# Designs tried in a protein design chat: VHH binders against o59646. Part 23

Target 1, 363 residues: o59646
Amino acid sequence: MKNPKFTENQKEIEKEEFEFLQKLNFIIKESLELFNTNLKNSMKFINYITLPIIMASIESKSFNPFSEIIEKHIAFILNSKMNSLGYKFLPLGYSSDLTYENDNSIIHIDIKTANLENPSDFKDTVPLGINQSSYPGVLDCKIRGKNIKADCKKIKVYPNIPTTYNNKLTITNALLFIYPDYKEIIDEIREDYIAIRELISINLKDILTPIEGSLEEFLNYKPSNEKKRLEPILDNIVRGYFIHDKLRHEFSENVEKDLEEFEKKIIGIAKKLKEREIKPVAILSISIPNGELAPHYDDEIVSGKSWGSSFRYHYKKSGNSVFKGLDNKASRAVFLHINKEYLPVLKKYFDPITVYELTEKRL
Below, E stands for the ipSAE of ESMFold2; O stands for the ipSAE of OpenDDE; V2 stands for 0.75 times the mean of E and O plus 0.25 times the DockQ between their complexes.

## First folded at step 10 (VHH; framework vhh_nb_b201)

Design t1 (at its last look DockQ between E and O 0.00; V2 from the best seeds 0.00; counts 0 for: pae E 11.4 > 2, placed apart)
Fold by OpenDDE, look of step 10:
Structure t1 (fold): chain B 363 residues (1-363), chain A 121 residues (1-121)
Amino acid sequence: as target 1 above (363 residues)
Amino acid sequence: QVQLQESGGGLVQAGGSLRLSCAASGFTFSSYAMGWYRQAPGKEREFVATIYSGGSTYYADSVKGRFTISRDNAKNTVYLQMNSLKPEDTAVYYCAAWGSYGSTEYTYDYWGQGTQVTVSS
């Protein structure tokens, strides 16, 4: 179905979106040096955070502590810069990572991270949760990837974010940080860690019995709100031993030896992580269409992997991401940063690459 | 590629002894826990024993006091000395390398092909 013509209101919305994108892009680009410096500061402590990284990797395979670090640094920078530009920080709880307010708009900035080795996360598309966009996505009439009957009514996926707050326009942007993969480094020690946990588990009595009297009673005690105690207990012991050095000599000599060997491995992993220089290889800035622009982007904002609970903005589905309602078809998605060393790989996933050029005149 | 090769199985009379060996390759042997599992006909595979890189050992209750697990890092080999064998010990014994955390016992990711142990009454 041919999308209807843009209304004047819709054009104005896109204009505002465009303007904000430009501002945001400028801010981020200008702050890259600071960001890098700050990130390096965090990495000075890699030895201290390696074990938590390893631990977290077991709990969640998708956990990326470096992403968290990146996000926090960006948040800090953005808060400062946005404030300087007259935007007020406005946490709304359930919405995007960062929310700001000015006279005319509520700004949502969603910080995304993607692994370079997982192009599905960033190639021509950006995932959107129900809390990350005001645009109702379209749930396609597909069952297991097959189109259902032609007469199937498309269902809208309505997000938690409204198109306006008290007559202020919702503006949503995604900042996508593409980072190098370091999974293989963690994979080197994951099994060792699991083994250590097992070892500790077997020897829990050495640690807990003196404290509780009956290990069995302690482990079997199930508070109403706790289903599993063993894992947290093990994690606690791991932290006590390796991070706090409080549980030394509580285990048998052989067990201690195993733990010491594992500690050496942790140090090795930390070194590898440090050497990998895990920082964003690229930053992609994406202006997400406001819901008032429906149905102009219906073909591009479709349900994601979770039926009705998320959607994706396929910003390059029809070629270059553009503000469809603007006369000058400016891009909704632009690269703010590219590590030149990764350019060949990035070009594999992005063609063409639109790079933002910092110009002093834009603010 | 990780390879585990068991040997030493056979037929033995009740009360007898066997020593199983497992030769390992494809990984840093000294850094990994090694273990033995067994599977009797019609039964589920069960944990028998494990030895950690540091030398700590753990045994199933059913074999405790009878079986001894040991390792030779220089030879990349883990051993299971089985004494006082019982008919109920009859099973295919599998060598395992590195297990994932699951319970009080180990679930290993790498398995040998197994060696048959038969204990006659």
Scores: ipSAE 0.022, ipTM 0.218, lowest interface PAE 7.0, mean pLDDT 82
Fold by ESMFold2, look of step 10:
Structure t1 (fold): chain B 363 residues (1-363), chain A 121 residues (1-121)
Amino acid sequence: as target 1 above (363 residues)
Amino acid sequence: QVQLQESGGGLVQAGGSLRLSCAASGFTFSSYAMGWYRQAPGKEREFVATIYSGGSTYYADSVKGRFTISRDNAKNTVYLQMNSLKPEDTAVYYCAAWGSYGSTEYTYDYWGQGTQVTVSS
């Protein structure tokens, strides 16, 4: 197939996408100090979330305790700043979490976080769900490890987001926050927490008396999920004891002493988390091409794992992804922030690095 | 060589109007966001207005409704129409340009030399 030329409409689409990228980059860059201040304010209350973070660490091999906090603070900043740019918040079902409109466009912004220790989450690609792009994705028509295939040449992954809403252009962006894994701090206490769970488990008879059946039968029951009833009971008792000051003195003296010792360790971990500066390693701003620009970006779309519900945009392809219909060949993906402490690590994954600056900068 | 040259400053009575111009050369003007900043004596430089490559605008709260930024891509010129001027608008006004482009290029800003605006009581 020949490389089709951009139509005038497609060139206008790219001009609008590029203009919005300039607006978004400016407002996020302008707001970094406010973001950092807001994040520090959340850290004043870290002692109230430290135990939930420790409890969650058992469930995941890679854990960033602050990703949710970061995403919410950026969403708050965007909601206030987008209104100042003349964009109204526009909640739509089955669209990006952050959706806005003005007279001629509807904006979809997705905030993504990535662990620096897992480069597949950020290197060269950004994952897209059906609510995060209007560009058709690649349908994977082979089942891995099986001798089953379909001919899907006529069918793509079709997003929920249309290329236009009643003559308003769809513009889709991702903001990708890369930060380090804080697992070393949580690793210090994980084994102690596992031991505390076991201690509570073998002493449940002190506080939980079966009325019908044995305690063992009750605890081993699996309801509508894969977890035994014991697991949510242990989690509940841990929350009750350490967060809500309940069940104190209901266990034996030796058990109570061990629980109090663990409580001191929770406080120590909270202090370490509070002292750690929470700052992203890097912030990437990505303009995702509108679906009307097909087929110009087809080679930059790769399949995801979900049957028809996800794919990835390869924002760094051989020669980098750019606004292909614009003469300036501007990058669709730029760094808004780089923590210089991590620059050597970032250079392993990115070459070149494009940084948005309001002043001249050399890297 | 990139050059931004402001003009149109001067002395004006409170409530009056001025129109600033900024002529640009040495870069592809139509691809850049253009803006105005100002600096009063003893104060830090502050944002006034931006016009993006496609013509969309953004204003500081202190000037919203009174100032209008515009651009003429054919003349490589950005304008700031300043109405209902107040003594607190007295400052040196700077033209600026910035953008994001290229796989190896940084987003830059360029600054003009400034033009004095003085609003008297």
Scores: ipSAE 0.005, ipTM 0.440, lowest interface PAE 11.4, mean pLDDT 80
ESMFold2 (binder alone), look of step 10: mean pLDDT 83; pTM 0.837

Design t2 (at its last look DockQ between E and O 0.01; V2 from the best seeds 0.00; counts 0 for: pae E 25.0 > 2, placed apart)
Fold by OpenDDE, look of step 10:
Structure t2 (fold): chain B 363 residues (1-363), chain A 121 residues (1-121)
Amino acid sequence: as target 1 above (363 residues)
Amino acid sequence: QVQLQESGGGLVQAGGSLRLSCAASGFTFSSYAMGWYRQAPGKEREFVATIYSGGDTYYADSVKGRFTISRDNAKNTVYLQMNSLKPEDTAVYYCAAWGSYGSTDYEYDYWGQGTQVTVSS
């Protein structure tokens, strides 16, 4: 179906979205040096955070160890810059990562991370949670491209964010940080870590004196609020030994030797992480359509991985990532940063795409 | 062809005022953010001021309260009113334009040639 003609109000919304995108792009671009400096400062402490990263990575399949660090740095920078532009920080609870207010708008900024090895998360689309957009997505009743039934009705997924707050326009943007592949570094020590946990487990009696009964009884005890007791205990011992330098010489000599070797490996991993200089290979800025623009973007904003609870904006490479209501078809998606070393890969996924330098270039 | 032409530079005494102009052609001026940058000898180019398509402005801390950026879309011109000039404001001032477009291969590498501003003590 041909999209309806844009109303004057919708055009105005597009204009405001476009202008804010420009502002946001500018302040982020101007802050890249500061961001890099700050990130380097965090990396000075990589030796202290390597083990927690390893531990977390074992439990989580999609763990990006640097995502939190980057997000925090960006948040800090954005708060400062947004304030300088007259935007007031405005936490609204179940909303985007960062929310701001000025005289005419409520701004939502979502910070997202993606890995180059998982192009489905960023290549043509950006995931949107119910707290990350005012646009009602479309829930398709299709399974593997086929309708569940012939007369299946499309359902809208309504987010928690309204299109306006007390006559202030909701503006939503996503900042996508695309990371290089570095999972292999963690994978190098994964099996060793597992082995160490097992080693500690079988020698736990050397470290842990049961208060009640036998060690077996103690280990089999299930706290009322926990499913398992052994795992947290092991993790605690790991942290005590390697992070706090406690429990040294409490194990047998043989076990202690193994633990010392593992410590060396941790240091090695830290070194590798540092040497890799893990930082975003690209930063993509995306203006998410306001819900008042429905149905103009209905084809692009559809159900995500969780039907009915999330959706995705498919800002495709060509044509669909534009402000549709503007006379000049400006892009809703703009690269703010590109590592040139990854340019071939980025081109593969994003070509053509607009790149925002001081002046804008096409990728 | 895109062109940005700066004018209005010159020698001025400290505390004086100067108004720079940048005439733009070859692109849809009203859709672009316009800005001024400056580069002093031996220093890196630094941001001075920007005016967005909607008219909002942003200034470097060093020039806030002294400089004012404005634009006239009918004339495709951006201006920089510089008041209370200081010797440290001495630099080549460059006009820049940028905007986001979604179609075809394009480069918006739009810089002027610069205009010299010298503030004497």
Scores: ipSAE 0.000, ipTM 0.206, lowest interface PAE 14.3, mean pLDDT 82
Fold by ESMFold2, look of step 10:
Structure t2 (fold): chain B 363 residues (1-363), chain A 121 residues (1-121)
Amino acid sequence: as target 1 above (363 residues)
Amino acid sequence: QVQLQESGGGLVQAGGSLRLSCAASGFTFSSYAMGWYRQAPGKEREFVATIYSGGDTYYADSVKGRFTISRDNAKNTVYLQMNSLKPEDTAVYYCAAWGSYGSTDYEYDYWGQGTQVTVSS
């Protein structure tokens, strides 16, 4: 069967989506220097956040430890700059965190970071929450390793975001920041942190006397979430000792020496993180189709791995993503920034690479 | 057009090994979960193994420890290494891809033609 023809309304929707994409691309491209300056300012406080980063990355692998910081700085730039394009911040509660309006549209922007070493997070696809699309996806009834007997093909994954708000057009975009893996820096100290937790655990009786029951039973209690009471107690003592300067001198001299050596290692890691250039490897800007454009993007918007609770948009399906209803076939996914040192690696994942270029006006 | 082409089936004695391959084309292979199913004569098709885009693997209980699924994204190929084969493993083995690539809402799964595996006692 042939694809249905775009209606005139659908063509107008794509014109609005394309025009907004151009405005967003301009703002972000013009703001890259400010973004880098803001990140450098955050690094003045790296000593306060390094231990929390280490504790959060106790698993064997860590994504970019600065993902949340990066997202917050980009959000600040957008909140500061969107007014210059006639958009006002519009908190809606059940929408993307970055939601804006003008006279004709409601804009939703989602900021994502991805590890260059995990291409499933960025290559040809972008994951979306139900608050980040207005286009229904295919309901995925597959369970890992099983073929489900239900006829789930009749039900789609329906998002929270409508295609319009009181006749204002919904426009949705994603900004995808690709970063190198920081695993080597974090792995350097992870075994030392595990050793410190064990050292504290062995010496807990020096600083804990429960009011009821035995200390052993208190620590081994395992509530329904499969975490023994010992683990949160150890984490609390680590925070108290290293962040809040509590419990100092309550352990033996040899234990205190080991804790002080670990503190020096934390400072060393903080210095490495501060010195690291944390500019993105690449920045990708993506226009996500409005749901009124159905069925033209049905094969590109699918349910995600969270089955019924998320989507994926395949923005580069077997080629270059385009605004299918526009004569110019403009790209829906455009690179705003490429770190030149990583271009050979990026070409392994992207073919072609479509780059947005700023226009310059000359007087 | 999506195509899944199995190869590597055949006749083998109990206790032997086979390696099945499935070459894929027509979709973004690295973004899809790939898997193997099998169907013995007179029985329903049953799950064998899956490898997801992130690398996670899952196996039917009947093949755990004997079969290994793997993928080569550079060659758009998924493999099933089958060791310690038993007569009960005799079936047509099908390669499958999970996703909505190139399909309407009602054409979710893609399947290969199948390759016969026969295990003699």
Scores: ipSAE 0.000, ipTM 0.087, lowest interface PAE 25.0, mean pLDDT 77
ESMFold2 (binder alone), look of step 10: mean pLDDT 83; pTM 0.834

Design t3 (at its last look DockQ between E and O 0.01; V2 from the best seeds 0.00; counts 0 for: pae E 24.9 > 2, placed apart)
Fold by OpenDDE, look of step 10:
Structure t3 (fold): chain B 363 residues (1-363), chain A 119 residues (1-119)
Amino acid sequence: as target 1 above (363 residues)
Amino acid sequence: QVQLQESGGGLVQAGGSLRLSCAASGFTFSSYAMGWYRQAPGKEREFVATIYSGGSTYYADSVKGRFTISRDNAKNTVYLQMNSLKPEDTAVYYCAAWGSYDSYEYDYWGQGTQVTVSS
């Protein structure tokens, strides 16, 4: 289908998007050193947060505490910088992570994370939730590549974000942090942690001596909001023992020895995590098309697995993400940072890579 | 080595005209978008105009209708015709290039040329 001609208004929108992208790129690039410094400060406390990381990682396969730390640092830096530039922080319910207001626009910034081992998250597309774009996506009527019905009417997925707020243009950007694979470090201690939990479980009578006569009843009690009482109890004992240095000498000597050995392993894991210097290997900045640009990006913004609740921007579907109305090779997606050590791997996923260079441009 | 060399700047009276040139070398000129930025004293660098490889142009609102960007691929040169100049147009003007090299897309900048518009 011949892409419809851009209206003058649509061109102006893309102009605004482009300008803001450049501004944001500059802000982030300028702030990288500060970000690294701040991240290092958090890492000084790695020994205190390692066990919680282990615990969380076992419960949730997708949990990345380092990612959270990084995102918080970025948010803090962005808030400070945006404020200094006259953007007012404007929290709006059911919106992107960060929202700002200036005289002419409402800015939404979504901070995203991806793993290098999962290129589907960043290679060709960026996932968008209903709170992360103003552009209505097209619902895919295909199940496993086949049309459900011959005349499947295309359904739009409408987001919570409007194209404008009181005549202010909605501008939406995503910041994607691509992380290296460090899961193997946690995997090294996963089985040991499980074993320790089991060990504690079979020796609960040592800790819960006051209620030994009713221990089974106690453990079988189902609180209204909990499926199993045993797991939270075990976690509590783990935290008490290893984080708070409590419950020492409550176990038999043999069990205590095992717990001490596990503690040494935790320390080892903390050291490994610190030495690995886990940080994003690349930062990708993406300008998401405003909904007023429909239907120009309809083929690139589609809903798939999550019917009606999410969609993806296929920013590389045509090779390079571009501002179409500007008739430009200017990219909507730009790398702000690349770790050179990972360049060969990144080159496998991105060809070409648009790189933003910090110039003498002053904001 | 990539080089962008600006020329044509100078002193002009309000209402006058200037034509800036930027000679480019060290890259495939025809494959790159070319543009102009400017920085006034005490102000941030701002976008002025861009001409893409396909010939499409884009202008800042402040210069629209007064400035014209063009390119000559045979000469590896981009031009900025500035008409109806105003004192507010006084700035250092920078030439810029955006394009792909060795599977990467880069931006390059010139050293700048001074434009002064007297009232």
Scores: ipSAE 0.000, ipTM 0.189, lowest interface PAE 15.7, mean pLDDT 82
Fold by ESMFold2, look of step 10:
Structure t3 (fold): chain B 363 residues (1-363), chain A 119 residues (1-119)
Amino acid sequence: as target 1 above (363 residues)
Amino acid sequence: QVQLQESGGGLVQAGGSLRLSCAASGFTFSSYAMGWYRQAPGKEREFVATIYSGGSTYYADSVKGRFTISRDNAKNTVYLQMNSLKPEDTAVYYCAAWGSYDSYEYDYWGQGTQVTVSS
């Protein structure tokens, strides 16, 4: 019923967003072989990074051990190829490090990874931070699925990115990489790591003598206002023992046997991580609407109850994922890569699946 | 077709030295821990030394200070330098590789090389 018309300026904004999406899709699609090669090169060193990966995983329940590596390799590809399209790298400090400019626009690109077994991370939606959109989110006021006030939907949560930088249009995009789940590999060893920290803790006297009689005071020392934290001390000993070949032979023979057994488990985890499929299941490229397109995407861009901790773009709400103001009705969300073995699984979550294709006539 | 092939064993007088080598093929050598075990006649196989993929080492108490384990990832080879040999060191020495904890049936062992230390 109520469908306000796009202004001519809003149509021009969507034209610019669509043209950039096509350029980005071309770069990424052409670079998939390079991306896979770069990722394999990082995997040559998996034995050196497996223990740090295990240690980093302690606080995360939904963990992709390669997310940082993936982000850095894609950033390298973009930084090396955007110049060929007339864009210059433009770091803005606290803003996204994947920021570029030309005479007409400033580009922000966000790289996301998602676990295939957690569809809320990727199905018809993409999460956004306050530095990853210029479109204000409608506040979601629900408490366990119930609206508290009828008027709550009038409230907007404003992101940090402006709709323009002086004369230059803001364009925001997301690249979403969908991977198989890695959590069960990491969970396999998490309890063992905690047990090793405990084993080291109860045997600290083997390496901290002659602190006998004052060990509790040493461990409870509070420099400045910091709380007692035994875990950093134990993590340091773990790094010293397993990475730097220090403190070897300073524990009893029984303790050394248990540490050797854990080291074998680390090696096994490294092998499993190296053999896991590193290539993504799918890569989805998403054009995020500029804030000057309000109110046309108000139903699709929603802020969470935390008032700016997160936004979501529901790019297929009501089954619609198009540039609403363009005559061609091109898709704002396009698959750049699909591993065909996973197509039946992806079809559970996406219908239809829109795929970008390279052509010889597109220059 | 994983293979671990030991060499460098033989007969040596007490106080002497030997260097054992173990050439590996058929797996990603640099990602595996490598080690040496030994078995004297009528005794159980005992641990001697290990070198982990990150380069750290661990030794049985009976050989500490006399034996040194090392690896050359470019040659897919692990070494055991054995100094100040004693008659008690007489045994068949086995090279081993281990990685996956999920199935120990896939850990790899060499055929062994005889070391005999005479008085």
Scores: ipSAE 0.000, ipTM 0.085, lowest interface PAE 24.9, mean pLDDT 77
ESMFold2 (binder alone), look of step 10: mean pLDDT 84; pTM 0.852

Design t4 (at its last look DockQ between E and O 0.40; V2 from the best seeds 0.00; counts 0 for: pae O 16.3 > 2)
Fold by ESMFold2, look of step 10:
Structure t4 (fold): chain B 363 residues (1-363), chain A 120 residues (1-120)
Amino acid sequence: as target 1 above (363 residues)
Amino acid sequence: QVQLQESGGGLVQAGGSLRLSCAASGFTFSSYAMGWYRQAPGKEREFVATIYSGGDTYYADSVKGRFTISRDNAKNTVYLQMNSLKPEDTAVYYCAAWGTYGSDFEYDYWGQGTQVTVSS
């Protein structure tokens, strides 16, 4: 009962998954220079996007300012290259963002970014939403540190994605991009941005005159249970002033001086962002087992932190990360790119990583 | 000891045909994707064609419809049939192989190259 054998259908599923992984790995590896070129082209417009990046980064502490740009460039590359392989782009609503079909398969690719400073986001495991796997996840119905247990053998985490769509095999993959945190650059301007918002707030009466009632009452009004009216007004004025050259000279001379000084700081940040190499620390390509392969991956695909609403796939280079039903023992998780500057740090997270250059023999 | 050995290159008139072969040894050929690349003098090496372990193929736009890649797993050999050759196809052609092992710094194996010269 412990080690059920692969059926012939399960072996065929793994052959299809392996073949697609080879195609995906080749496409991304061959396209790394195009990806870097496309990123560089986006950075030509950094002067126009720096303030929006700063504003978005203040709203989210873990924001990667380039994640959406990265995802769009990868999507472009995949859409172009996948058509040449006979795959057609196939949006399916709440499925993975990159969904494709050919005669035999429907392919789901999820692009993930992770900060190198938070290894729980990428080390030996990848978090998956219910639309990013077709494999039912095993529940562990215990509460750590408590004498509370349930028998959950009759229930699993059930994904949104079926194991087949009619007669087409579901294939699911993740591309994980590991990046350094840009916190240092954003921290240089964080307090200045907060100060500028406060300065505008204090001087708002110069440009927003109450007709009935007090300005304080107007600004403290919450049109919903979310935010006071003040917050979106300040953001709007920042955009108007610094992006659109509106409201210039509507404030006093000393306020205008402070706004001009902040504008110089924005320019300085734009230069730093442009000079930063926007390349991933590492790119990891992962083939996620199809649900018809149960129970062979039950130890690896388990409930995530949302218990019942998400998964984790525990991948690694060794026994958990191979196509268990194939004789060649090919890996389900492959590094497509490693920035050699970060190799010592990555070796700590992905021990053992055996790379060809580190194992070369002397003549 | 891994070896990839190209053959079949030579001089051919524009509009002619050549068939390149690449004999492989020292690894499990049937589990590897195989490809052809080319490098003209003074140019960067460029992709030509790939055949995956399952038999699917992928081609550079510049050769689609003219070149056909195939493999014979029993003979550990990959082929490139080149038809309707043009002078811009003149290059050294290299055979390459890669697998899905967990380290991907470089392509796993490369051949020595074979010269193809297309005269006008």
Scores: ipSAE 0.000, ipTM 0.459, lowest interface PAE 11.9, mean pLDDT 79
Fold by OpenDDE, look of step 10:
Structure t4 (fold): chain B 363 residues (1-363), chain A 120 residues (1-120)
Amino acid sequence: as target 1 above (363 residues)
Amino acid sequence: QVQLQESGGGLVQAGGSLRLSCAASGFTFSSYAMGWYRQAPGKEREFVATIYSGGDTYYADSVKGRFTISRDNAKNTVYLQMNSLKPEDTAVYYCAAWGTYGSDFEYDYWGQGTQVTVSS
């Protein structure tokens, strides 16, 4: 269906969205140096956080400590900068990561991180939760590409965020920080870590004095509210030994030697992580259409993986995402920062989006 | 071709006023944020003021209350009214444009600069 003609109000909304995108560009550029400095400060402590990173990575947890560090630094800097520019921090219980208020708008910023080597979730689309957009997505009745019935009615997915707050326009941006992969570094120590856990497991009798007489019974005891004790106990021993410098000389001499060797490997991994300079190689800002712009973006904003609770903005579906109502057809997706060293890779993953070399601005 | 041409620079006494102009061509002026930067000898280029497409403005702390940025979209021109000038305002002033991505143009544009000298 041909999208309807834009109303004057809708054009004005897009104008405001576009303007904020420009402001955000300025804010991010001005903040880059501080961000890099602050990130380096965290990296001074890499030796203390390396083992937790290894542990988390091997357990296949969705936890990415570097992503967390990056997001926290960004949030802090953005809060400070936005405040200095007259935006008041406005946490709303159902809102996105960061929410701000000025005289005319309520601004939502959703911070996202993506691994450069796995940009699959972000190269063409951006996921949106019900708290991250004011635009109602579309849920279809398709299962594995087929409609449940021939005349299946599309359902709107209405978010928690309204299009306006007390006559203030809702503006929403996704801020994507693309960082380099460090998986290969962790892979170097993965087998060693597993071996160490096994070694500790075999020698638990050296460390543990069971209260109930049998180590096996103790380890196999599973209270209704607890998991098996073996895994947590192993993790605890690992943390005690390598993080807290406890339990030294509690193992046999041979085992102790192996643990010491592993400690050296951890230090090596820490060094590699530090040298990798795991910082954002690019920053992509995506202006998410306000719900008042429906149905102009209905084809691009569709149901996500969670039926009825999420949707995705397919900002690359028709080439470059554009402000459809603006005459200049400016892009809704803009790289605010690019490390030129990664430009070829970025071009590869974010094709057909034209990646521009940005002129260095010293603000 | 995109062009930014600054004018209005010159020598002025401390406490005086000067108005800079930047004429833009080669792009959709009304869709771009426009700004002024300055670079003093031996110093890094620093931000002075920005005016967005919607008319919102932002100023460096050092020039707040003294400088005013404005734009005339019909003339594709951005202005910087500088009042109460100080010797420390002496610099080459550069016009800049940015804001659109995915166009046939570069993301950021710069003028050649205009010299402003404030004497004591």
Scores: ipSAE 0.000, ipTM 0.189, lowest interface PAE 16.3, mean pLDDT 81
ESMFold2 (binder alone), look of step 10: mean pLDDT 84; pTM 0.848

